# VH-VL binders against dITP/XTP pyrophosphatase, part 13

Target 1, 211 residues: dITP/XTP pyrophosphatase, of Hydrogenobaculum sp. (b4u8r9)
Amino acid sequence: MKLMICTSNKKKFEEISSILESLKKDENLDLEFVKPPKEIEVEEYANTFLSNAYLKAKAYYNAFGIPALADDSGLVVEAFSDNLERPGVYSARFYKDSFGSHVLKEEDFKLSKDELNNLKVLRLLEKEENRKAKFVSVVAIVLSNNYGIFGEGELKGHIAKEPFGNFGFGYDPIFIPEGYNTTLANIENKDKISHRRQALEAVFFMLKKML
Below, E stands for the ipSAE of ESMFold2; O stands for the ipSAE of OpenDDE; V2 stands for 0.75 times the mean of E and O plus 0.25 times the DockQ between their complexes.

## First folded at step 5 (VH-VL)

Design z15 (framework fv_faricimab_arm2; at its last look DockQ between E and O 0.07; V2 from the best seeds 0.00; counts 0 for: pae O 8.2 > 2, placed apart)
Fold by OpenDDE, look of step 6:
Formats: sequence, structure tokens, C-alpha cells
Structure z15 (fold): chain C 211 residues (1-211), chain A 127 residues (1-127), chain B 108 residues (1-108)
Amino acid sequence: as target 1 above (211 residues)
Amino acid sequence: QVQLVQSGAEVKKPGASVKVSCKASGYTFTGYYMHWVRQAPGQGLEWMGWINPRSGGTNYAQKFQGRVTMTRDTSISTAYMELSRLRSDDTAVYYCARDSPYYYDSSGWEYDAFDIWGQGTMVTVSS
Amino acid sequence: SYVLTQPPSVSVAPGQTARITCGGNNIGRKSVHWYQQKPGQAPVLVVYDDSDRPSGIPERFSGSNSGNTATLTISRVEAGDEADYYCQVWDSSSDHVVFGGGTKLTVL
């Protein structure tokens, strides 16, 4: 069976693919992971990770008639309100809204988008004692018009005082997983504890039962 | 189908104001930033600013600070760009453009690209 | 202010490869987007995030970005590719979107 991995993010695609290949090998499933023939526009207007993942997967399934896997994930910082972004999620656009109403620093010119997002989080938490956070991921697989399965993963932790580590992407440099004393960006083989792996494992388990 | 439809051509006198509208359809209007870009005849593209249709938050290019106002009416999925104290060098085609939906990827990657454009509105400023 | 520099014009014969450059300080650290604009029409996004293509854009269009130069490459150029091409980035120091000056591609 073919399964489309439906993400426009290259790094996320690589991560998902890597995890799925590993799971496939471990479970000895006959699956072929493919890219969608083309990218399609999907509206992610839902308020939950699950709904957005489903909408994305469903859209791709409808478009191409191939089972479709989609992921919706994000960082949830407990101290922050849900008013700026969709509820419970801090997206890639997070830093941009901040800069629109914030005094820009000269040193920001040399920073990547991920670094800018991380700095935004750190600025907002500067006076906040509650630094609890979690990564959340929901993976949805649409197998037919009327049938879909999903898995959810969560990685609890807290936001570091400063970025650390050069590996990974996104918010990895500022997130310290529970049980660790360093950031995700400094943990080797982070996929073993990642929220995305958890979600993929969960949904894969269900998929296995169906195949 | 996702589309942006702008208001018709305008002819204005120097010192006047112009307000161009951009109606969105085929997608959730409040889900995407809206940009405004103008192009003088025979010239390149010039970014004017963006608006967050959900919050109403704006960011204007420095060149237009104090002279441009971007607004929206969510009830009719319409964005507005008003430019005041018009000058002859404001003569241009004005475009609204939707920010790419790909920025919603929560992994930290943002695509600040304009994937959908309005058809443009010609604004002529002449005495 | 951040500045993007494009050559004013590039000429190629049909079937050949066109390369349009976009220069900017440390542009390789930015996401570069490219737009095609034909006379009397609105711009069309042809490449985003350095090298990704929107749906419906031919594979002949590709992009790269490193160091101080981003490049739009159009292989097997057709007459219909004749247009103005603009590079674009977001500048974090000013929180502004910046366009290049545009390049006129002429298909001989």
C-alpha cells in the first residue's frame, strides 16, 4: 500500500519519513511512502491539532485517491494565551507578529527565522516563572472516504532560559524535555522521545491492525 | 477557487485620498496575512505593508508610515488600503496579495511569500 | 535598509537555460521567493523558500540560495517565459518585505 506523506516542510518530511521507515522495518509492514504528486492548498482553520491533521490528510486523499498521512504539531507554552494563534499552538508566524509591535534589535538581522521565534518565546517568558511547555503532535491517516485513523504524541518539558544546541530545528534549542537537563537541540537521537514519533507509533499501531 | 478581487481604477487629484478594496473568496479570510504591493508604471514591485485580518494588526513600510491605513471587514472578507495625501508619484497599480499558507507549519518554518494576488487597481494621481 | 540586487535584463535563446541572480547580504540565511510577471498581469509566485515550487509551476523552474546570491533557474526556456522576474525576502532588521529591482527575461 502506498501512503502519502503530506507536508510542505522539508525538515518535517525528512523526520517523518525517517521515523516511518524505521517503524516499517520494525513492524515488517508492506508500505511504500510517497510524496504527493503536487502540493495542494489546505485550510487549517480548526482549533485542534486533530482536526487540522485530519483536514489536511482528507484534502490530499480527496485530491489523489491515495491514503494520506498528515501531521499537525506545535509548541504549547502554558503561560501564554491562545489569542495570537490558533488555540494552544505557537506557529512559525509567531515571531512575525511580535516584531510588528516590538522594537527590533540590530542583532536580529543575523538570526534565522527559528532563532527569531525562539527569542520571541524567551522575551515573553522573561518575567514569567511558569516555563512549562509541551510539544504536541497529531498524525492522521485517511485511508478511505469514510475512514481515518490518528495518533497523538506529547512531549512535556519546559522552556530554557537561553537557546542551547545546534541540532534540530524549530523550538528545539529552547525546549528541555522532562527528565533531561539539556535542550532537544542537544540531544542525540531525539526521535526516540519526540512527540512526533509517539504520534506516528500510535497511528502505525492502528494501521498495522488494519493491514 | 481561491481569489482576490480588487476594486476598480481610480483617478485622484494631488492631496486627495484613495481607498482600494480587496475581496477574498475561496478561503478563510482571517487565516492569512494580507499584503499590499504597488507598482509604478514601468517600475518594480514595492511592498507597502501587511495586515492580519484576524486581529487587525498592521505593519507598514517606513516610506508610507503616517500616510497609509490598512483595514479589513471580516464580515465580507474584504481588506482595504487607504493612501492619503496623494502625489503624482503615487500613480501605480496597487495589488493585494495573500501570504502563503505554508507558514502555518508549526515546525518553525515560515514562507513569507505571496501565493495569491489580486488583479491590481490602477490609481492615477494627476492635476 | 536591506537591498536586493538583480540584473536589469537577461537574454536567452529558446531551449536554453536562463539564470537570474538576486544578490543580498547574507541572503543565504533568508528565504527567497521568486515571482514572474507578464505585461499587464499580476505577479505569479514561481519559487518559494529558495527552491520549492507552487502547485502548477513547471519543473523547469528551480531555485537555489547560498552565501550572498540566490538564483532562479529556468531550464528549456520557452517563449512564454518571457517576463519580468522579481526576487523577494523578508528582512528581520526592519520587519519589511523587500523586492529586488526585477529582471527582464527576453527570449530571443
Scores: ipSAE 0.014, ipTM 0.581, lowest interface PAE 8.2, mean pLDDT 85
Fold by ESMFold2, look of step 6:
Structure z15 (fold): chain C 211 residues (1-211), chain A 127 residues (1-127), chain B 108 residues (1-108)
Amino acid sequence: as target 1 above (211 residues)
Amino acid sequence: QVQLVQSGAEVKKPGASVKVSCKASGYTFTGYYMHWVRQAPGQGLEWMGWINPRSGGTNYAQKFQGRVTMTRDTSISTAYMELSRLRSDDTAVYYCARDSPYYYDSSGWEYDAFDIWGQGTMVTVSS
Amino acid sequence: SYVLTQPPSVSVAPGQTARITCGGNNIGRKSVHWYQQKPGQAPVLVVYDDSDRPSGIPERFSGSNSGNTATLTISRVEAGDEADYYCQVWDSSSDHVVFGGGTKLTVL
């Protein structure tokens, strides 16, 4: 069986493929991971990671008739999350999301997008005792018009009181993973992707039962 | 501080090969992809390929497929680019460049920017 | 293969605003990065992901990306901004990095 890894990003493709090949090692499975024949523009309009991952995988399946894997991921801060995970699917653009927009001032917009996102999170948590957070990854596979599977994984931790380490790239400077005393900006990269590995393991387990 | 230091200038004859080194310091070498980019005199930037220092995996621009080999030695945080069957139009400054840090969010994997560059290595191919 | 097109040169008076364009089919769907290169020096990243600045780059450097055109904007141009400027994307279809041909910015 061929399974498309539906991503336009080389790092994501290599990471997902590497994890799946590692999981397949020592298994006798008729399973091959491939790039899609062509890049497809997909509108990710949903408000959950699963729905966005599914929409992307479904679009590729509809276009090429080959089983399709897609994912979505982001930061979830417990104190911001009611019946909707936050920043959630807005993780990359949290600074312009209407939720909590009042904590950013006009003068703050001298900062980069990543710095604005981090600043917004920190100011929203300034007086909050609950600083629990997680990175979440959801993987969806569309196997046919009416059948698919999904898996999810989490990298649990909490939000630091101040940024530490690398600034200007993502939430790593303010996220302290469970079991560590420092932010992701100061940790080797293998620990940054454990949530994706968990999601892929879950989906691989289910897929294996079909082969 | 974070830096990439390349080997010195080289003069080669047509048909020879050249191997340029790029030593990283001040950061975790295996945490970032390394790219090679060249620039002929008075010309623009031309991408040659990348290597993932952790896995050793590579991807080469089609123009250089079959002539370029990218390797690394993680014990000394050094990347290498070897170009064979040199021609006079391979005369250029050769740069190594670090791919930007890994990013976790629902769209953060779209960063393929080069935030740190080596000083460049002039390779002159003349008969 | 994917092609990025830049004007060969742009001239601007000191204190004015320079705009350097980077054309590509559906470039608005890609993350565009910009590099400044002064003679005899390595390139320096000045804008990434369309509109963000690395630490240490002045706020007068900004970017936008929509449709088929990305633009690097340098406000209050100084003599020290004279350089070659390159746009860059990653093309997922070919799995290759693509640079524009470069634009020489001259401050008159």
Scores: ipSAE 0.015, ipTM 0.579, lowest interface PAE 6.9, mean pLDDT 85
Fold by ESMFold2-Fast, scan of step 5:
Order: sequence, then structure tokens, then C-alpha cells
Structure z15 (fold): chain C 211 residues (1-211), chain A 127 residues (1-127), chain B 108 residues (1-108)
Amino acid sequence: as target 1 above (211 residues)
Amino acid sequence: QVQLVQSGAEVKKPGASVKVSCKASGYTFTGYYMHWVRQAPGQGLEWMGWINPRSGGTNYAQKFQGRVTMTRDTSISTAYMELSRLRSDDTAVYYCARDSPYYYDSSGWEYDAFDIWGQGTMVTVSS
Amino acid sequence: SYVLTQPPSVSVAPGQTARITCGGNNIGRKSVHWYQQKPGQAPVLVVYDDSDRPSGIPERFSGSNSGNTATLTISRVEAGDEADYYCQVWDSSSDHVVFGGGTKLTVL
């Protein structure tokens, strides 16, 4: 069986493929990981990571007729979440999300997008006892017109009181993983992608049972 | 504090090989992809390839396929770029550059931005 | 085979706004990054992901990306902004990082 890994980024393709090939080692499965014949434009507009991953995988399956794997991921802060996980699918653009918009002032918008996202999270948690948060990765595989599987992974932790670290992309400067005393900006990459690895392991073990 | 420090300038004859090093400090070396970019005198930037320091996986630009080898040593946080069968038109400043992380789609755009660069290594190829 | 096209030079007076374009087929569907390079120095990232700034880069630097053209905008230009500027994308079809040819910004 051929499985398309539906990402436009060669590094992301290599990372996902490397994890999956590692899991496949010594298993002797009829399973080959391939890139899509062509990149297609997919609108990711659902309210959950699973729905976004599914929409992407389904679009590629519909276009090429080959089983398709796609993923979606983001930050979830427990104190911001109710029937919707937040920042959730709005993680990249939380600074302009209506939730918690009252904590940002006009003068703050001189900051970068990532700095605004971090500032908004920190201000919303300023007087909050519950600082629990997690990175979530969801992987969806569309196997046929009416059948698919999914897996989920989590990196649990909490939000720091102030940004720390030398790196500065995304939420890394304010997220402290469980078991650590510093932010993601200061730790090994192997720990930063553990949630993605968990999600990939879950779908791989389901595929293994079907092959 | 975050730095990439490259090895010193080299002069090579046509047909020789050169190996440039790039030592990372102030961050987790395996946390970021490392790219190599060169710039011939008076010319623009030209991408050569990347290495994933965690896995050792590589991706090379077609122009350099078969002549370039990228490796790393995680014990000393150092990346290497070796270019073989050198020609006079390989004369250039060679840079290593750090790539942004790939942890989440909805929490951030997928970047291929080089936020930290080495100081560059001049490689001169002449007879 | 993907190509990014930049004007070779742009000239502006101090205090004015400089606009440097980067043309590419459907570039609005890609993430565009911008680098500043001063003579004898390594490039410095000034705008990433179309419009975001790294920490430490002045708010005078901004970017946009739509259709077939991405633009780096430098408002209230200072003499110290004089440099070569390069746009850059990841091209999934060739599996390559692609740089524009560079634009020399002269502040006169």
C-alpha cells in the first residue's frame, strides 16, 4: 500500500517519514511512504485539530485516489478551554482571536505576531492559578471514500510567568514541559516533537494491524 | 548568546575537496535544521542543502548532488559541509544557517527562515 | 526551476518609505522571508513568514505577500538601512530553498 504524506515542506516530510520508517523497521509490512504527485491548496477552517487534519487528508485522497496522511497541531491552555480548545486551531493567530481580545492594547501591536501571541497568553493567565497547557498533534489517515483512522499525541506542561529562552519562535519561550524546569526554547528537539511522535505511533500501530 | 562559529578561510586547488565546520552554541543543536548557503564574489545567495542534526537526514540542491556531503557530530554540536571535485567557480563565502522549528501547523506557519547565520568561510579555488 | 525576481536596486531619501518587491508565480501561497546583508557581513533575518519580525528588528520593517508579489516595506528609512536585501521561499515542487537575486537599497 502506498501512503501519501501530505505536507508541502520537505523537512516535515523527512521528519514524518523518518519516524514512520523507524517504526516500520523489521516489521516487513506492505507499506510505502510517498509524496503527493502535486501540492494542492486546502482550506483549513474547522474548529478542531482532527477536523483540519481530516480535511487536508481527504482533499489529497479525493485528488489522487491514494491513501493520504495529514496532521494538525497547536497549543491548548486549560484555563482558556471549554467546548472549544484554545488557542487550538487559532494558535498561529491567537493575537487576533476574539477570545481574550480585551488584554491587548493598540500600543502592543508594535510587537511581532509571535510576541503578541505570547503576551496575550501571559496576560490572560496573570492572576490565574491554573497554568496547565499542552501541545497537541493529531494525525489523520484517509484510507478510502468512507474509512479512515486517526491518532493523537500530547506534550503536557504549563505556561511560564514570563518569556525565557534564546530562540523566540511560536510559544516555545513560555511553555515549560512536564518534567523540566525551563521553557521549550532551552531544551532538546527530541522533547519538542514528542507529541507528534505519539500521534504517528498511534496511527502506525493501527495500520500495522490492518496489513 | 546563540552563535554559529565557522572554520577559517581555505585555499584549494581544482580537483581537491574542502570541509567547512560550523559549531553551534547557546541553543540545543538538535532542535533546529542546519542549512548551507554560499555566495560567490559579487553574486547572490545560493542554497546548497540542509541537514537534520537529530536524525542525520539530508537534502541537497540538485546542482550539488554527488559533490556535497553534509554531516554533524552531536557530541560537539558541530555541522560539516564537504564539497568535492572543486572548480574555480566554487570560489565563494560558505555560510551555515539555523532553520526555525516544525512543531505545529495551527500554532504557527511552517517556516524555512534562517534566524541565525555563521560568519561565513571564504573558500578560494585557484591553480 | 522556481524563480524569484527582485529589482537590482532601489533608491530612497532618509525618512521616506522604501518598497522592495519579490515576484514569483503564486508566491502568495508561499511563506516569504527577507534578509538584510551589509558588506562583509552575514545576512540578518528581518521579516519571516510574510509579515512577522524577529525580536530586535525595528517596527519600521514590515512585509506583505499576495498573488504574484511579496513586498518588503521599510518606513522612515535611516542611513543604516543601506544594504542588499534578499527574499526567500521554500519551493515544494523542486524541494529547494530559493533566493531572489537581491536588491541594493541606497539611502541618499
Scores: ipSAE 0.020, ipTM 0.603, lowest interface PAE 6.0, mean pLDDT 85
ESMFold2 (binder alone), look of step 6: mean pLDDT 91; pTM 0.931

Design z16 (framework fv_faricimab_arm2; at its last look DockQ between E and O 0.06; V2 from the best seeds 0.00; counts 0 for: pae O 8.6 > 2, placed apart)
Fold by OpenDDE, look of step 6:
Structure z16 (fold): chain C 211 residues (1-211), chain A 127 residues (1-127), chain B 108 residues (1-108)
Amino acid sequence: as target 1 above (211 residues)
Amino acid sequence: QVQLVQSGAEVKKPGASVKVSCKASGYRFTAYYMHWVRQAPGQGLEWMGWINPNSGGTNYAQKFQGRVTMTRDTSISTAYMELSRLRSDDTAVYYCARDSPYWYDSSGYEYDAFDIWGQGTMVTVSS
Amino acid sequence: SYVLTQPPSVSVAPGQTARITCGGNNIGKKSVHWYQQKPGQAPVLVVYDDSDRPSGIPERFSGSNSGNTATLTISRVEAGDEADYYCQVWDSSSDHVVFGGGTKLTVL
């Protein structure tokens, strides 16, 4: 069976693919992971990770008629209010948004988008004692018009005081997983504990029962 | 269907101001940044700035700082671009363009592409 | 300011492959997007994030990006592909969107 990995994010695609290949091998499933033939527009109007993942997967399934896997994930910082349309950190353009007196400094423009987002989070938490955070991921697989399965993963931790580590991407340099004393960016084989892997494992378990 | 519909052509005198509107439909207006890009006759595309329709936050190209104002009315899913102290070299077609839809996730990775464009608004500045 | 450099024009015969380059300092580390613009029309996104295609864009359109040069490749060029093509990036140092000067593709 073919399964489309439906993400336009190259890094995410690589991570998902890597995890799925590992799971496929471990579970001895006959699956072929493929990219969608083309990118399609998906309107994410839902307020939950699950709903958005489903909508995305459903859209791709409808478009191409191939079982479709989609992921919706994000960093949830407990100290931040849920006043945004989506829970947690609005990750992509987060650094561009102004929050109170927090404005990008000229020196910040020497950094990457990810670094800027990380600094924004750190600035917002500068006076906050509650640094609890978690990564959340929901993976949805649409197998037919009327049938879909999903898995959820969560990685609890807290936000570091400063970025540390050169590996990974996104918020990895500022997130310290529970049980660790370093950031995700410094943890080798982070996929083993990642929220995304957990979600993928969960949904894969269900998929296995169906195949 | 996702679309951006802009206001009609404008003819202005030097020193005047022009305000172009861009009405969005078919998607969550506040979910995507809106950019403004202009194109002088026979010339290339020139980025003017963006607005976050949700927060109202803006970022303008340095060239237009102090002269451009981007606003929005969320109740009618409409973005506005006002350019003041018009000069002859402001004669151009002005476009609104939606930032490419992206699924915001923990990666922080984003595309800064414009996937939907308005039809353009011709602004002519002549004495 | 960050600058993108495109050749002003490229000519190709029908059925052949057109390559439009976009030069920029260390552009390979940026995400490059490409737009097609036909006369009297708004630009249309044809390639984003170096090599991905939006829905509705033919597979004939592809992109690559490495070093100091991004390239839009149009295979099996058709008359309808005649247009201006613009590359575009986001520059972190200025927090500005930057367009190339555009390339006129002529189908002979």
Scores: ipSAE 0.013, ipTM 0.560, lowest interface PAE 8.6, mean pLDDT 85
Fold by ESMFold2, look of step 6:
Structure z16 (fold): chain C 211 residues (1-211), chain A 127 residues (1-127), chain B 108 residues (1-108)
Amino acid sequence: as target 1 above (211 residues)
Amino acid sequence: QVQLVQSGAEVKKPGASVKVSCKASGYRFTAYYMHWVRQAPGQGLEWMGWINPNSGGTNYAQKFQGRVTMTRDTSISTAYMELSRLRSDDTAVYYCARDSPYWYDSSGYEYDAFDIWGQGTMVTVSS
Amino acid sequence: SYVLTQPPSVSVAPGQTARITCGGNNIGKKSVHWYQQKPGQAPVLVVYDDSDRPSGIPERFSGSNSGNTATLTISRVEAGDEADYYCQVWDSSSDHVVFGGGTKLTVL
């Protein structure tokens, strides 16, 4: 069986392909991981990681008739999340999201996008006792028009009280993973903290049982 | 301290090969793509290709296909760029550069910025 | 293949604002990165993803990107800002990096 890895991001393609080949090693499976024949434009407008991942995978399956794998990922802060994970699918653009927008002032917008996102999270949590958070990765595979599987991985931790390390890049300067006493921005060896591998392992386990 | 340290200057004759090394320190070598970029005297930046240090996979600019080879040794966190059949117009400073570490994605964002550069290696090709 | 066009040079008086443009078809749909290179030195990333600054880059460096033009803006220009500036994108269709031709900023 051929399985399309549906991403245009070179780091994501190489990581996903490498993990899946590693999981397949020494398995007698008729399974080949391929690039899509062409990149297609997919609008991601859903409000969950799973729905966005599935929408992309389904679009590729509909276009090429080949089983398709796609993913989505982001930050989830427990105190902001009820029946909807937050920042969730808005992770990259949280500074623009209407939720909690009152904590940002016009003068703050001289900061970079990443600094704005981090500042918003920190201000929303200033008086909050629950600082639990996680990075989430969801992988979806569309196997046929009406059948698919998914897997999820999480990196649990909490939000620091202030940025530490190189806080100009993503949420890493404010996220302290479980088992560490410093932020992701200050952790050199991140291999064993792979929420994407967890999601891929989960979906590979299910896929293997079908082959 | 995150840094890329390259091998020293080289003087070569036309037809020879050169192999430039780039040793990474202060970060996980296999977690980031490594690019090679050159700059002829008085000219702009010219991208040569990338290597994924984890898999060893490469992608070369069309101009260098068949002449460039990028490799790495993960045990010593070192990337290599070898350019063969040198010509005088290969005289340039050769840089290694790390791809940005920033990757999380729920809106289709991607980043291919070079946040750390080596100091450069001058390669002079003359008769 | 995808092409980025920069003016060869821009001149500005100290204390004033410099604007360096990077033209490309639908560049507003790409993430644009900017590098400063002083003579004899390696390039230094000064703006990434259109408008974000790495740690340690002064706030007077800013960027924007829309339509067919990305712009690096340097306010309150100092003599030390005199350098070559390059824009850069990733072209996903070719899997290649593309640099602009470079702009020499002269501080008069």
Scores: ipSAE 0.016, ipTM 0.587, lowest interface PAE 5.8, mean pLDDT 85
Fold by ESMFold2-Fast, scan of step 5:
Structure z16 (fold): chain C 211 residues (1-211), chain A 127 residues (1-127), chain B 108 residues (1-108)
Amino acid sequence: as target 1 above (211 residues)
Amino acid sequence: QVQLVQSGAEVKKPGASVKVSCKASGYRFTAYYMHWVRQAPGQGLEWMGWINPNSGGTNYAQKFQGRVTMTRDTSISTAYMELSRLRSDDTAVYYCARDSPYWYDSSGYEYDAFDIWGQGTMVTVSS
Amino acid sequence: SYVLTQPPSVSVAPGQTARITCGGNNIGKKSVHWYQQKPGQAPVLVVYDDSDRPSGIPERFSGSNSGNTATLTISRVEAGDEADYYCQVWDSSSDHVVFGGGTKLTVL
């Protein structure tokens, strides 16, 4: 069986493929991970990670007739969340999101996009006692027209009072994982992807039951 | 149809200022960052900065800091780039270009290519 | 600041394959975009996110990106492919857009 890894992002393709090849090692499975024959434009207008992952996987399955895997992931801050998780599906562009836009000033936009996202989260939480947050990853696999599976993983923690660490990637400088007293920007990479590994493990173990 | 339409060519004397406009149509103007890129005759592309049309926030390349001002008018979906204290080496075609759409992977891997460009505005600075 | 290096010119015969390189430190870890610019015209996006094509761009255009070099490949080159080609990355740490110096493709 061929399984398409449906992401236009090269770094994400490498991360997902590496995890799946690691999980497949020493298993005798007819399962090959491939890139789609062609990238297609998929408009992801859903409000949840699962819906976004599903829509993308379904679009690729419909276009090529090959089982398709897609994912969506981001940060969820409990104090910002109601019926919608936030930053949620807007994690990459939280600084552009209308929610909480009043806390960013003109002079702030000299900062990088990641720095703006971090600054916005920190300012919104300045007087908030509830700093609980989590990284979430959802993976969906469309196997046929009416048959699919999904898995979810999460990394629980809280938001620091100020950014710390060398990497500056995404929300890593302000996220303190449960059980740690420092931010993701100061810990090893394997700990940063635990939520993605959990989601991929879940769908992989469901897949092996069918092969 | 998504389009960026720029104002016409300008001829300026050294020391003057020029203000180039870029009118957007066919998409939500406030959803995409607008960048300005210039190209001197026979030379390569040079990035000048961006403006967030929603907030009015800007980020300028160091070379242009203090001489460039980027603004927008959301009521007419138009972005502006003003360059002051013009020198002859400011002679160039000035382009506006749209940053990636607001649809993205939530993990922070947003797409950031310039998919739509204005037609360019020639600014000539001479006697 | 981050720097992208392109050869100033590449020449190729019609029907042959042209390869235009874009060098940068660990550029394989960045997303590279490619633009085609014909005389008197605005740049046109021909390859984005290292290897993907926008709708309407011929299959003859392809890209790759690994290590310290990204490459734009144009197969079965036609006279109409004569243009300047620019690579581009966005450096998120500085929020700075970087263009290569451009490569003039000549078809003879």
Scores: ipSAE 0.017, ipTM 0.463, lowest interface PAE 5.2, mean pLDDT 84
ESMFold2 (binder alone), look of step 6: mean pLDDT 91; pTM 0.932

